# Designs tried in a protein design chat: miniprotein binders against q6w4x9r395to579. Part 18

Target 1, 185 residues: q6w4x9r395to579
Amino acid sequence: GHCSLEGGSFVTTFDARPYRFHGTCTYILLQSPQLPEDGALMAVYDKSGVSHSETSLVAVVYLSRQDKIVISQDEVVTNNGEAKWLPYKTRNITVFRQTSTHLQMATSFGLELVVQLRPIFQAYVTVGPQFRGQTRGLCGNFNGDTTDDFTTSMGIAEGTASLFVDSWRAGNCPAALERETDPCS

## First folded at step 3 (miniprotein)

Design F5
Fold by OpenDDE base, second read of step 4:
Structure F5 (fold): chain B 185 residues (1-185), chain A 91 residues (1-91)
Amino acid sequence: as target 1 above (185 residues)
Amino acid sequence: GSERLFYEAKWLIDLAIIAAREGDFLEAKWLLIEAFYLIREAALRGLDEKLIEALREAAKLVREGIEAGNPELIERAKELLERVYEEVKKR
C-alpha cells in the first residue's frame, strides 16, 4: 500500500483515493497493530500563506513507546527531541539520506517512509501486505475499498474529507477545510 | 446518488479550470485526479454515459491544455461543461 502527501494539502490513501484538506494540526496518518510499541505515523501541517487554504506539510513524525522520530522541512531529524546525524539507526528503524533532496526511514516491520525535502515538502508512505485491512488514519484502511476510506477514528464513515480529517487530529486545532473556493459562488 | 457525483465532478473540473487560469497547475492536476476518481465512481453507480463522457472529455481537455500550454483547450472544457450543465438543469 502506498499513501502520499503531496502538493501541500493533497493526500492519496493506501486504496488510491485522492482528496485534499486544509488544516494546521498534527494528524494521524497511520495506526496499526502491525506497528510495534504502539507506533503511529503522523503528519504536521502549518500555514504556508495568509489564507486558510494555504497550508502545507512541515513535518512527519513517527511516534512509539520507544521513539519519537521527527523529520522536518528544515532537514533536521530528531529522536525524542535530540538531533541525530544521518544515517541514524535504532533497534528497528533507520533514517538515512536517499538523495540530495530525499530522506528515507526504513523499518524492519514493513513500514517505509520517503520524505521529499525540496522543492515541496512531501511524504510517501509504503506498508507491506501484512498491513492490509489493519490500518487507520488519513492514509485510510488499506482494504481495497475506496468508499470507506473516510472512516473516522470512531469508526464512522464520512462523506467528506473535512470531518474525516478532523477526527484524526492529534491535538486541539482548528477544524479542517476541504475547499474554500466554490466556482458557483 | 449518481447525480450528486456529476455535480461534484463538474465542480472539481471547474476548480481545476480556475487553478489553471491562475497558473497553479499543480493544484489543477490534483483536482483533475480527484475528478477522474469521481467520474469512475459515477460510472460504477450508473450515471448516464453521456454525462460521464462529457465530464471525462472536459477533464481531458483541461489536462491537455495544461500540458500543451494551450489556454484555448481549457476554455473549450469550460464551454463543454456549461452546455452539459444547462442540459442537466432542464431535466
Scores: ipSAE 0.017, ipTM 0.278, lowest interface PAE 6.7, mean pLDDT 89
Fold by ESMFold2-Fast, scan of step 3:
Structure F5 (fold): chain B 185 residues (1-185), chain A 91 residues (1-91)
Amino acid sequence: as target 1 above (185 residues)
Amino acid sequence: GSERLFYEAKWLIDLAIIAAREGDFLEAKWLLIEAFYLIREAALRGLDEKLIEALREAAKLVREGIEAGNPELIERAKELLERVYEEVKKR
């Protein structure tokens, strides 16, 4: 299955349900029992400087008990707060430059992330068939039915994106990624 | 030693219980996840199989508590993590 985070604030779920939201926090994109060590994929959104009510993706985070891998729009990759040179390898995860404008995070557990750096910071999530019906978060539940794609963190299916998105809020904003925040920007 | 990291983890667990009681299960979840990372970091070499099993049970209780909307399960996770802390502290 494929989930995309495009055009600043547009999301298309694994079941191909498109939606848009406005938020300035860290959000859970994907949680699943198929992810090792309580792993989760998260997205950080902040206000765009040009649009009053619009927000944009600024970083993607893979968090587990072993790792906190952050890929920033600045093309900086960190793990557990330390900057890493690409290609960066762990036992189960490799982050590398796929093209001049794209980074890829490949894993041994059926998750793949491609990040577009230019012209707009965007993310593309691919999961293997073992994830079917076993995902939670902004990318939806991957059950082949779009009518329940807005299932909140409390297990309630909502008719609108706003309550759904707010239920998947995580951490303090922007404090969760202090090193990614420019106080002069 | 590991004492400082366990102290910080306990503080985060206390904050997570407050958040859960106020109905903010997402904040509670991420506070508990951070606490788990700190406990793991502090106890890397001292963990035996029984302590690892206790940590897994605590993680399961947190997930079930969030899914059921039940702060009692999160409180039980806190009690289990406190027992792990006391056991590691003795070593």
Scores: ipSAE 0.000, ipTM 0.084, lowest interface PAE 21.5, mean pLDDT 70

Design F6
Fold by ESMFold2-Fast, scan of step 3:
Structure F6 (fold): chain B 185 residues (1-185), chain A 91 residues (1-91)
Amino acid sequence: as target 1 above (185 residues)
Amino acid sequence: GSERLFYEAKWLIDLAIIAAREGDFERAKLLLDFAFILIEYAARRGLDEKLIEALREAAKLVREGIEAGNPELIERAKELLERVYEEVKKR
């Protein structure tokens, strides 16, 4: 299955359900018992450009007991806080420059991440068939049914993206600013 | 800005403390691991070294409190986070 995080904060789940959100937070992108050593993939979103009304992906993080890999829009790769020269290889993970504008993180456990650095920072997640029905997070549950792709962290299937996205926040984002926005004509 | 990352990391540690107090050590550990990742990213984004050190120490204290079964270490982490949070609010 394929999940994508593309410019303008667009997401397409493993079951091919597209949605858009506007949030500036760290989100759980993928959790699964198929990921070794309590592995998880996370996405960091922040305000972009002059408008500051748009949100954009600024970093993708793979976390496990063994590895804490951060790939950021400034084209720096770190593991456990140390900057790494590419290609970088661990026992189960290799990070390398696939093209002049793309980095790839290949794994031995059926997860692949491709990050586009330019012109817009974007991420593409591929998982093997062993992940079917065993994923949770922003990329959906990969069960072949799009009607429950918005299953929250509490296990509730929502009809809209808003509550779904909010439930997968890994950080505290200022919701008060959104409530206090003065709507002008 | 980088100040947002401080609040996010603190929130993850606060959630880890709640999970640990509820006896959900697997969830607490996962939240701490997320906090450590975010702290490292915040350091790269230019968050004040003093704030980074405080966040790392708080997360470490929670982890050690869980591993040792020592709630006093978890309480020390909470006190450190609250003190640093008050300093950041004044900025």
Scores: ipSAE 0.000, ipTM 0.147, lowest interface PAE 16.6, mean pLDDT 73

Design F7
Fold by ESMFold2-Fast, scan of step 3:
Structure F7 (fold): chain B 185 residues (1-185), chain A 91 residues (1-91)
Amino acid sequence: as target 1 above (185 residues)
Amino acid sequence: GSELLFEIAKFLIDYAIRLAREGDFLEAKWLLIEAFYLIREAALRGLDEKLIEALREAAKLVREGIEAGNPELIERAKELLERVYEEVKKR
């Protein structure tokens, strides 16, 4: 299965359900019992450089009990807070420069991540067949049925992307005093 | 040394266009992602800005074609990639 984060704020789930959202937090992309050491993929979104009403992907994080690998749009790769020279290899994970504009994280457990750095920061997640029906997060549940791809962290299928996305927040989102944009306007 | 990678990429693009025309956009998207990575890997270090801009435009057309369900945009992306390939082949 393939999941993509493109154009700054567009997502296509493993079951090919496309959606767009607005948010400025860290979100869980993928959790699965198939990932070792309680592993999870996360996406960090921030406000666009010019407009604060639009959001864009700024970093992807792989977190487990052993590793916190952060790949950011400025081409810095860290693990557990320390900058790493590429190629960077652990027992089960290798991060390397696939092209001058792309980084790849290859794993031994059926997960691959490709990150486009330029001209726009984008991410592509590939998982093996063992993940079918066993994923949770922004990339959906990978069960072959798109009608329940918006399943929240509480197990409820939503009809809208906004409630779905909000349920998968992984970090703190600081409060702002700026006026909320009315969804109807 | 990049000739083989470009030939593989062209095959994947042709296959993806066929799948997209039949409504299989997920499989088409996966093949196009692979094709673009092969092209960028084979040539990016040797490409001038004009060719890089053509690749950006091709990527934009692919994304828009998949989002709109319009295989003609994907076909136009293929035409841009073929121009890049011909320029790389001359050198």
Scores: ipSAE 0.000, ipTM 0.077, lowest interface PAE 21.9, mean pLDDT 72
Fold by OpenDDE base, second read of step 4:
Structure F7 (fold): chain B 185 residues (1-185), chain A 91 residues (1-91)
Amino acid sequence: as target 1 above (185 residues)
Amino acid sequence: GSELLFEIAKFLIDYAIRLAREGDFLEAKWLLIEAFYLIREAALRGLDEKLIEALREAAKLVREGIEAGNPELIERAKELLERVYEEVKKR
């Protein structure tokens, strides 16, 4: 399954359902029992301009009981906020520079993350088949049904992205907005 | 590695096709740009040339389809992409 966060406000779920939102919060992208140590992948969005529609992905965070890895445009920070030189390797996770503009987080448990640093900060999440039907978050539930991808953290299927996205907030942030926007925003 | 880049590129092209079908040409174009970038990187990383060429062709067809207003080219790209996917599965 592939989930993408592109253009600052575009998301494509594991089931290939596209949607867009504008929010300035940290959101759960992926949570699954298949992730060890209560692991979760999160996305940090912030304002990139003046208008509410000018939001962008600014960081991706993997958080578990054992690891905290923050990938931002400028650095990779782990645990207590210490910047790490790449490649950075833990027991099950390796973060390395894949290309001049792309970082990759490789894992031993079926999660792969590619982060494009420039010119636009974008993220691509890949999960193995073992994750089918066992994912939750902004990336959806990976069950082959696009109609239920907007299932909230409380298990309620929403018809629009806004409430769905808001349900996956990891903090106290403004409500997400669903509107058309330029993919370059 | 290069395989992951390939998969992402393929996904982006597929997504672009879908968006193009829906009339979201701006978004589609953007995704194609990203796909082309990833394809280039994959090639540099030693991905199979046949796969690279197939993806490039697919992306090209989508772009041309959008630019020319020719939905047939977009569909052709989709077919090509599907063939690529099948080939990958066989490996």
Scores: ipSAE 0.030, ipTM 0.250, lowest interface PAE 5.3, mean pLDDT 84

Design F8
Fold by OpenDDE base, second read of step 4:
Structure F8 (fold): chain B 185 residues (1-185), chain A 91 residues (1-91)
Amino acid sequence: as target 1 above (185 residues)
Amino acid sequence: GSELLFEIAKFLIDYAIRLAREGDFERAKLLLDFAFILIEYAARRGLDEKLIEALREAAKLVREGIEAGNPELIERAKELLERVYEEVKKR
């Protein structure tokens, strides 16, 4: 399964359902029992301009009981806010520079993350087949059915992205907006 | 759950402290803003009040330290977070 966060506000689920939203919060991208130690992948969005529609991905966070990794445009921070030199390696996770503009987080448990740092901060999440039907969050449920990808944290299938996205926020943030953004912005 | 939110908030505050020590106050403030949001959300979800208060205080101290240009407040926040870690380990 491949999930992508592109263009600042566009998401394509593991089931290949595209949608967009505008929010300035931290959202759960991926939760799964297949992630060890209660692991979760999260996305941090912030304002990139003056309008509500000008939002962008600013960081990706992997958090478990054992690992805390924040990948931002400028650095990789772990644990107690320490910036790590790459490659960074833990028991099951390795973060390394893939290219001059791309970082990769490789894991031993079937999660792969590629982050494009420039010119636009974008993220690409890949999960192994063992994750099929066992994922939840903004990346969807990876069950081959696009019609139920907007399943909320409470297990309710929503028809719109806004309510779906809001259900996966990690804080008391303003409601996500479904606004079409200028692809050139 | 609330525990996850707690961990994220704590992480963000730690990150903010690091950035503040490095003089990157702008990014530190951004992280603190996120931390505050998560703390309040965790509170509403029933996270232990003592932990919530500790995180809130730590975040405030960092903010105040930045605003006042007082690194001592930032260090105090770090100490407070360390105590929180110790408390969690005991549970």
Scores: ipSAE 0.011, ipTM 0.272, lowest interface PAE 9.1, mean pLDDT 86
Fold by ESMFold2-Fast, scan of step 3:
Structure F8 (fold): chain B 185 residues (1-185), chain A 91 residues (1-91)
Amino acid sequence: as target 1 above (185 residues)
Amino acid sequence: GSELLFEIAKFLIDYAIRLAREGDFERAKLLLDFAFILIEYAARRGLDEKLIEALREAAKLVREGIEAGNPELIERAKELLERVYEEVKKR
């Protein structure tokens, strides 16, 4: 399954449900028992451009007991707070420059992340079939049914994206605002 | 576990201090934002409230030191982190 995080806080879940929000926080993108040692993928959003405009992705974080990898919009990759030159390899994870504008994080456990650095910071998450029905977070539950893709951290299926997004906040942040998927009608 | 989250947050704040001293304020601020985020995640995962308060104060002092151009605040943050780390080792 494929989940995308694109400019203006557009998200498409593993079950291909599109939504948009406005929020400045870190959000849980993906939690799963398939991730080793309490692994989780998180996304950091902040204001983009003008002070009254949209929010956008500014960093992606992979956090586990062994690895604490941050990939930021300024093209810095850190693990456990130390900057790393690419290609960077651990036992289970390799981060490398796929193209002049894209980084890839490949793993041995069925998770792949591609980050577009320029012209707009964006992320693409791919998970293997073993993750089906076993994911939680902004990327949805990967069960083949889009009607419950807005399942909150409390296990409740919501009809709106803002309540869903708010349930996956990793901190004391402002509540997210609903955004239309088709803002031009 | 939650103890590892403490170590990561401390490393991010220490690295932010180093970047600020080198004049790389944009990356320093980015690392501080991540530190605040991980501190809140650690609080939700049950990290000791005393450690959470110390990490928040240290990160805040570094950010204020950068914004005000005041190296004394950054030095206070470093001293706080070192003191808290010593207390953790005494467990």
Scores: ipSAE 0.000, ipTM 0.170, lowest interface PAE 11.7, mean pLDDT 74

Design F9
Fold by ESMFold2-Fast, scan of step 3:
Structure F9 (fold): chain B 185 residues (1-185), chain A 91 residues (1-91)
Amino acid sequence: as target 1 above (185 residues)
Amino acid sequence: GSERLFYEAKWLIDLAIIAAREGDFEEAKRLLDEAFKLIEEAARRGLDEKLIEALREAAKLVREGIEAGNPLLIYEAKILLWEVYREVKKR
């Protein structure tokens, strides 16, 4: 299944339901029992540098008990707060430059992340068939039914994106990425 | 029936969106031109006017997004196409 974060504020779920939201927080993109060590994929959104009324994706985070891998729009990759040279390898995860404009995080557990760095920071999530019906978060539940793609963190299917998105806030605003915070005090 | 032409036009617009996202604007425009032809054929075959207008609007948004260098218009088109697709599937 494929999930995409595009154009700064647009998401297409694993069941191909597209929606838009405006937010300035870290959101749970994907949680699943198929992810090892309580793993979760998260997306960080912040205000655009051009207009504060616009918001855009600024980083993607893979967090587990072992790793906190951050891939940011400034092309810095960190793990547990330390900057890493690419290719960067852990036991089950490899981060590398796929093309001049794309980074890829490949895993041994059926999750693949591709981030487009330029011209616009965007993310593409691919999961194997073992994830079908086993996902939750902004990317949806991957059950083949689009009518419940806005299932909140409390298990309620909402009719609008706003309630759905707000339910998946990680609650850690400002973002976990200290380098991406506004230096204007 | 005319529903087949709806799915074909939608698929061409979906492909145009992918091409535009990848920076292949010539291919995106070619696909949009083919989509417009199928939309007009679907209109002649009696496809619901609201579906025709939604397909035309989606294709226009993709074209305008390309011409203005504004990817947000292209993603608005994607949302519109999905909403229309859901309506057709309910029938």
Scores: ipSAE 0.000, ipTM 0.283, lowest interface PAE 12.9, mean pLDDT 77

Design G1
Fold by ESMFold2-Fast, scan of step 3:
Structure G1 (fold): chain B 185 residues (1-185), chain A 97 residues (1-97)
Amino acid sequence: as target 1 above (185 residues)
Amino acid sequence: DEAVEIVKRAIEQGDYERAIRIAEEVAKQNPTDYVLRLLAWAYLIAGRPEEALEVFKKLLERNPDDPEIWRQIAEAYRRLGNEEEAKKAEEIAEKLE
């Protein structure tokens, strides 16, 4: 399965359901028992410098009991707070420069992340078949049924993206402003 | 350590020329492996792979069996368009793991 984070705040789930949201928080992108050491992939969003009414992806984080790998739009890669040279390798994860504008995080457990650094910071997540029906988060549940892709962190299927997105917030962050609505059709 | 944190913060803020300037000054006074590694990485991310490669070669003299340094050398060669040397360096890194 493929999940993408594009155009600042546009997401396409593993079941190919597209949606947009406007938030300035860290969100759980992918959680699964298939990820070792309670691993999770997270996405950090902040206010966009291009449009004051929009938010954009600014970093992607892989967090487990052993590692906190952060890939930032500023082309900085850290693990557990320490800046790392590319290519960077751990037991199960390798982060390397795929092209002059793309970084890749390859893993031994069926997860692959490709980050576009320029001209717009974007992320592409690929998971192997072992993840089918075993994912939770912004990328959806990967069960082949798009009607329940907006399943919240409490297991409730919602009809709208905003409640879905809010349920996957990680950390304590300010509430999104509701006044700036419908900046894009 | 304090100077190392300043260099890291400059890189995080996207101020690569400031990071390079500070790392160069620290390396002149106290050329630890870690400071040289940060300097080489700052050159590489700033789009100066020839200078990064010179620092990586200096690091390699001190740490000839470090696969991470060989992978960085491969990356520098890739950015220079020298795929043959990049492949050789990558093969050496794989052998050392």
Scores: ipSAE 0.000, ipTM 0.103, lowest interface PAE 21.9, mean pLDDT 72

Design G10
Fold by OpenDDE base, second read of step 4:
Structure G10 (fold): chain B 185 residues (1-185), chain A 97 residues (1-97)
Amino acid sequence: as target 1 above (185 residues)
Amino acid sequence: DEAVLIVKWAIRQGDYERAIRIAEEVAKQNPTDYVLRLLAWAYLIAGRPEEALEVFKKLLERNPDDPRIWLQIAYAYRLLGNEEEAKKAEEIAEKLE
């Protein structure tokens, strides 16, 4: 499964359903029992301009019981708040520079993350086939059915992205908007 | 890059016609995979799955073994009500994963 966060506000789910949103919060991209140690992949969005619609991805976070790996738009990689030099390796996660503009987080448990640092901060999530039907979050449920990708954290299938996205907020943040625009998004 | 940003901005503003027009021009000049994906995405958002499908087919020519492209093709077919072709594409995607 391949999930992409592009253009600041565009998402393509594992089932290849595209949608957009504007929010300034941390959102759960991927939760799955296949992720060890209660792991979850999250995306941090912030304002990129003066308009409320000017939002963009500013960081990606992998959070587990043991690690909190943050890849930010300024190319700083931290684990549990401590800056790390690349390549950085934990027990089952490796973060390294793939290219001059791309960082990669490789794992031993079937999750891969590629982060494009410039010109636009974008993220690409890949999960193995073992994750099929077992994913939750903004990246969808990876079951081959695009019609139920907007399933909320409470298990309710929504028809629009707004309520779906809001349900996956990791904190108290403003509601996501569907129509506002930001050139940085 | 500027043109790409304009396309994205236009999409966000709901000006799909402008987005598509600019994306098409960019694609003519520099048809990178990214630009093609953006164009296809614009078509999908604009409710034009037929044109999106054509772009995905172009992407497929360059990336025949990319399961993501096949899934997107499947999605486009499904939007078109062509379940048969959608299933075929999904099956191919599954084999490539």
Scores: ipSAE 0.018, ipTM 0.309, lowest interface PAE 5.2, mean pLDDT 88
Fold by ESMFold2-Fast, scan of step 3:
Parts: sequence; structure tokens; C-alpha cells
Structure G10 (fold): chain B 185 residues (1-185), chain A 97 residues (1-97)
Amino acid sequence: as target 1 above (185 residues)
Amino acid sequence: DEAVLIVKWAIRQGDYERAIRIAEEVAKQNPTDYVLRLLAWAYLIAGRPEEALEVFKKLLERNPDDPRIWLQIAYAYRLLGNEEEAKKAEEIAEKLE
């Protein structure tokens, strides 16, 4: 299955349900018992534009008990706060430059992430068949039925995106991203 | 300066294209060190390290002994995957401390 995060906060779930939202924090994209070490994939969104009604993806985070891998729109890859040169390898994860405009995070556990850096920062998540019916988060439940793709963190299927998105909010935006915004001070 | 505040605001909003556009215009009219630093950083966080390096080179003409500029140059080279140039810039920054 394939999930996409494109443009101005457009999301297409693993079951191919498209929706749009406006948000300025970190959201859980994907949680699954198939991910090792309590792993989760998260997306960081921030405001874009003076109207304050537009938001965009600014970073993707893979978080587990051992790793916090951040891929930012500024083309920086960090793990646990330390900048890493590509290709970057851990036991189960490799981050590398797939093309001049794309980074890829490959894993041994059936998760692939491709990040487009230019011209617009966006992300594509691919999961293997072992994830079918075992995903939670903004990318949906991957059960072959789009009618329950808006299943909240409490397990309730919603008919609209608003409550669904809010339920997957992870609290606040990373301090590291805000720090890098003003190195002139 | 009001224009500088608008650029910082646009960066905070993730509107990097607007931030770059306004910072470029301000830099053409009044290329202060701060404005050039802000422009270079806007390019960098927008994923445009090549343009950021061009601005950093202009900053070095004014402040060749500023270790901060050399650290940011190293950062830009690393975003480009040019580790050799990044290390050279870091060594220069260390010597200037």
C-alpha cells in the first residue's frame, strides 16, 4: 500500500481516500505492531502563506525506542539530534539520495519512505502486505475499505477529516525545526 | 525594519518562496549583513543550498573572519553531499575561534 503527503496538506490514505487538512504541529502518520521497537512515522506541518489558512509538510520523522530520524525540507537528515551524511545506515534502516531531488528511507521491516525535496517538499509512504489491516494514523487503516479510513486514535470511525486529524496530533512541533529557522539571531 | 520582520514571519509560516522573494528585494535595495544572512538562511531551509552559498560568498567579502558564516557554509556543503568542502569550512571556523 501507498500513502502520499503532497502540496498544501493533501493526503491520500493506503486505501486511496484523499483528504485535506490545515495543521501546524506533528501528526502520527503510521503506527503499527509491524514496526520494531514501538516505531512510528510522523509528519511535521507548519503554516505557509500570510493567510494562515495554508499549511505544508516541513519534516518527516521516524521514531522508535532507539532512533529519532528526521528528514527536513532543508535536506538535513538527523538521528537523535545528530546530523548524518548520506548514505546513512543503521541495523535496519538506510537513508540515501535516490535522485538529485529525492531521498529514500529503506527498512528491513517492510516500510519505505520517499521524500521529494524539490520543487515542493512532499512524502510517499509504501508498506508491504504484512501491514494490511494493521496500520493506524493519518495514512489510514489499510483494510481495503475507505469508509473507515478516518479512524481516530480512540478507534472511532468518523465521516469527516477534522476530528480524525486532530486525534492523531502528537502534541507540539519539534524544537530543532524552530531553532534552525533563525540562525541569524 | 518592517521588511525584515515580514521575512522572518514568512519563514515561521513555512512560506519559503515568499520569504526568499521579499529577502531578495530587500537585499537589492539595502544589502546589510543581517539581510544577507537572512536571505542565505531562507535559501538553505527552502532546500536551495547552491543559492545560499552564493550569498555566503558575498558575506565573506564583508566578514571573512566570522566563524558563524563558515559554519553555515559547512552546513550548506553538507546538504549538497560535498563533505570535503564542508570539512574545510569547519576547519576555517575552528581556527577563527
Scores: ipSAE 0.000, ipTM 0.121, lowest interface PAE 20.4, mean pLDDT 74

Design G11
Fold by ESMFold2-Fast, scan of step 3:
Structure G11 (fold): chain B 185 residues (1-185), chain A 97 residues (1-97)
Amino acid sequence: as target 1 above (185 residues)
Amino acid sequence: DLAVRIVKYAIFQGDYERAIRIAEEVAKQNPTDEVLILLAYAYLRAGRPEEALEVFKKLLERNPDDPLIWYQIAIAYRFLGNEEEAKKAEEIAEKLE
C-alpha cells in the first residue's frame, strides 16, 4: 500500500482516498502493531509563510522507543536530537540519499518512506502486505474499503476529513500557531 | 553557488518574497533547471501558483518527459483548487515513469 503527502496539505490514503486539511500541528500518519517498539510515523505541518490560509508539510518523524528520526524540509536528518550524515544506519533502519532531491528511509519491517526535499517538501509511504487491515492514522486503515478511511483515534468512522484529522493530533502546537478554519470548507 | 544557497535558506525560513527576488535575479543571468525549480516552488509557497505554472511550463519545454515536473504541475493545480487538472497531470507523470 501507498500513502502520499503532497502539495502542502493533500493526503491520499492507503485505500486511495484523497483529502485535504488545514491543520498546523504534529499528526500521526501511521501506527500499527506491525511497527516494532511502539513505532509510529508522524507528520509536522506549519503555515506556508506569507499565505496564512495554507499549511505545508515541514517534517516527517519516525518515533519508537529507541529512535526519533526527524527528516525536515531544511534537509537535515536527526536521530534523538543529533544531526546525522547520510547514509545513516541504525538497527533495522537506513536513511540515505536516493537522488539529489529525494531521501529514502528503508526498514527491515516492511515500511519505506521517500521524502522529496526539492522543489516542494513531500512524503510517500509504502507498506508491505502484512500491514493490510492493521494501520491507523492519517494514511487510513488499509482494508480495501474507502468508506471507513476516516476512522478517528476513538475508532469511529467519519464522513468528513475535519474530525478525522483532528483526532490524530499529537503533541503541543507552538503558541504562535493557530489551527486554520475555512468557513466555507 | 552562494546565491542558490541563500534562496534555499530563504525558502526554509518562510521568506518566500526574498527567495523570489533573489531567484528571479539569478535566473536572468543563469536560468539553470535548479534555479527555475526553486523559483517555481517559491511562487507556490508565496500563494502565486499561476506564476509557478508559467515557470513549470518553461521547465517542461526543456524536459518534456520528466515525470517530476508533471508531479509539480499537479501540485500547483491542487494549490489552485483544480483537482481535475491535477489528476490529469498526475496521470501523465505516472505514464512517464
Scores: ipSAE 0.000, ipTM 0.110, lowest interface PAE 19.9, mean pLDDT 72

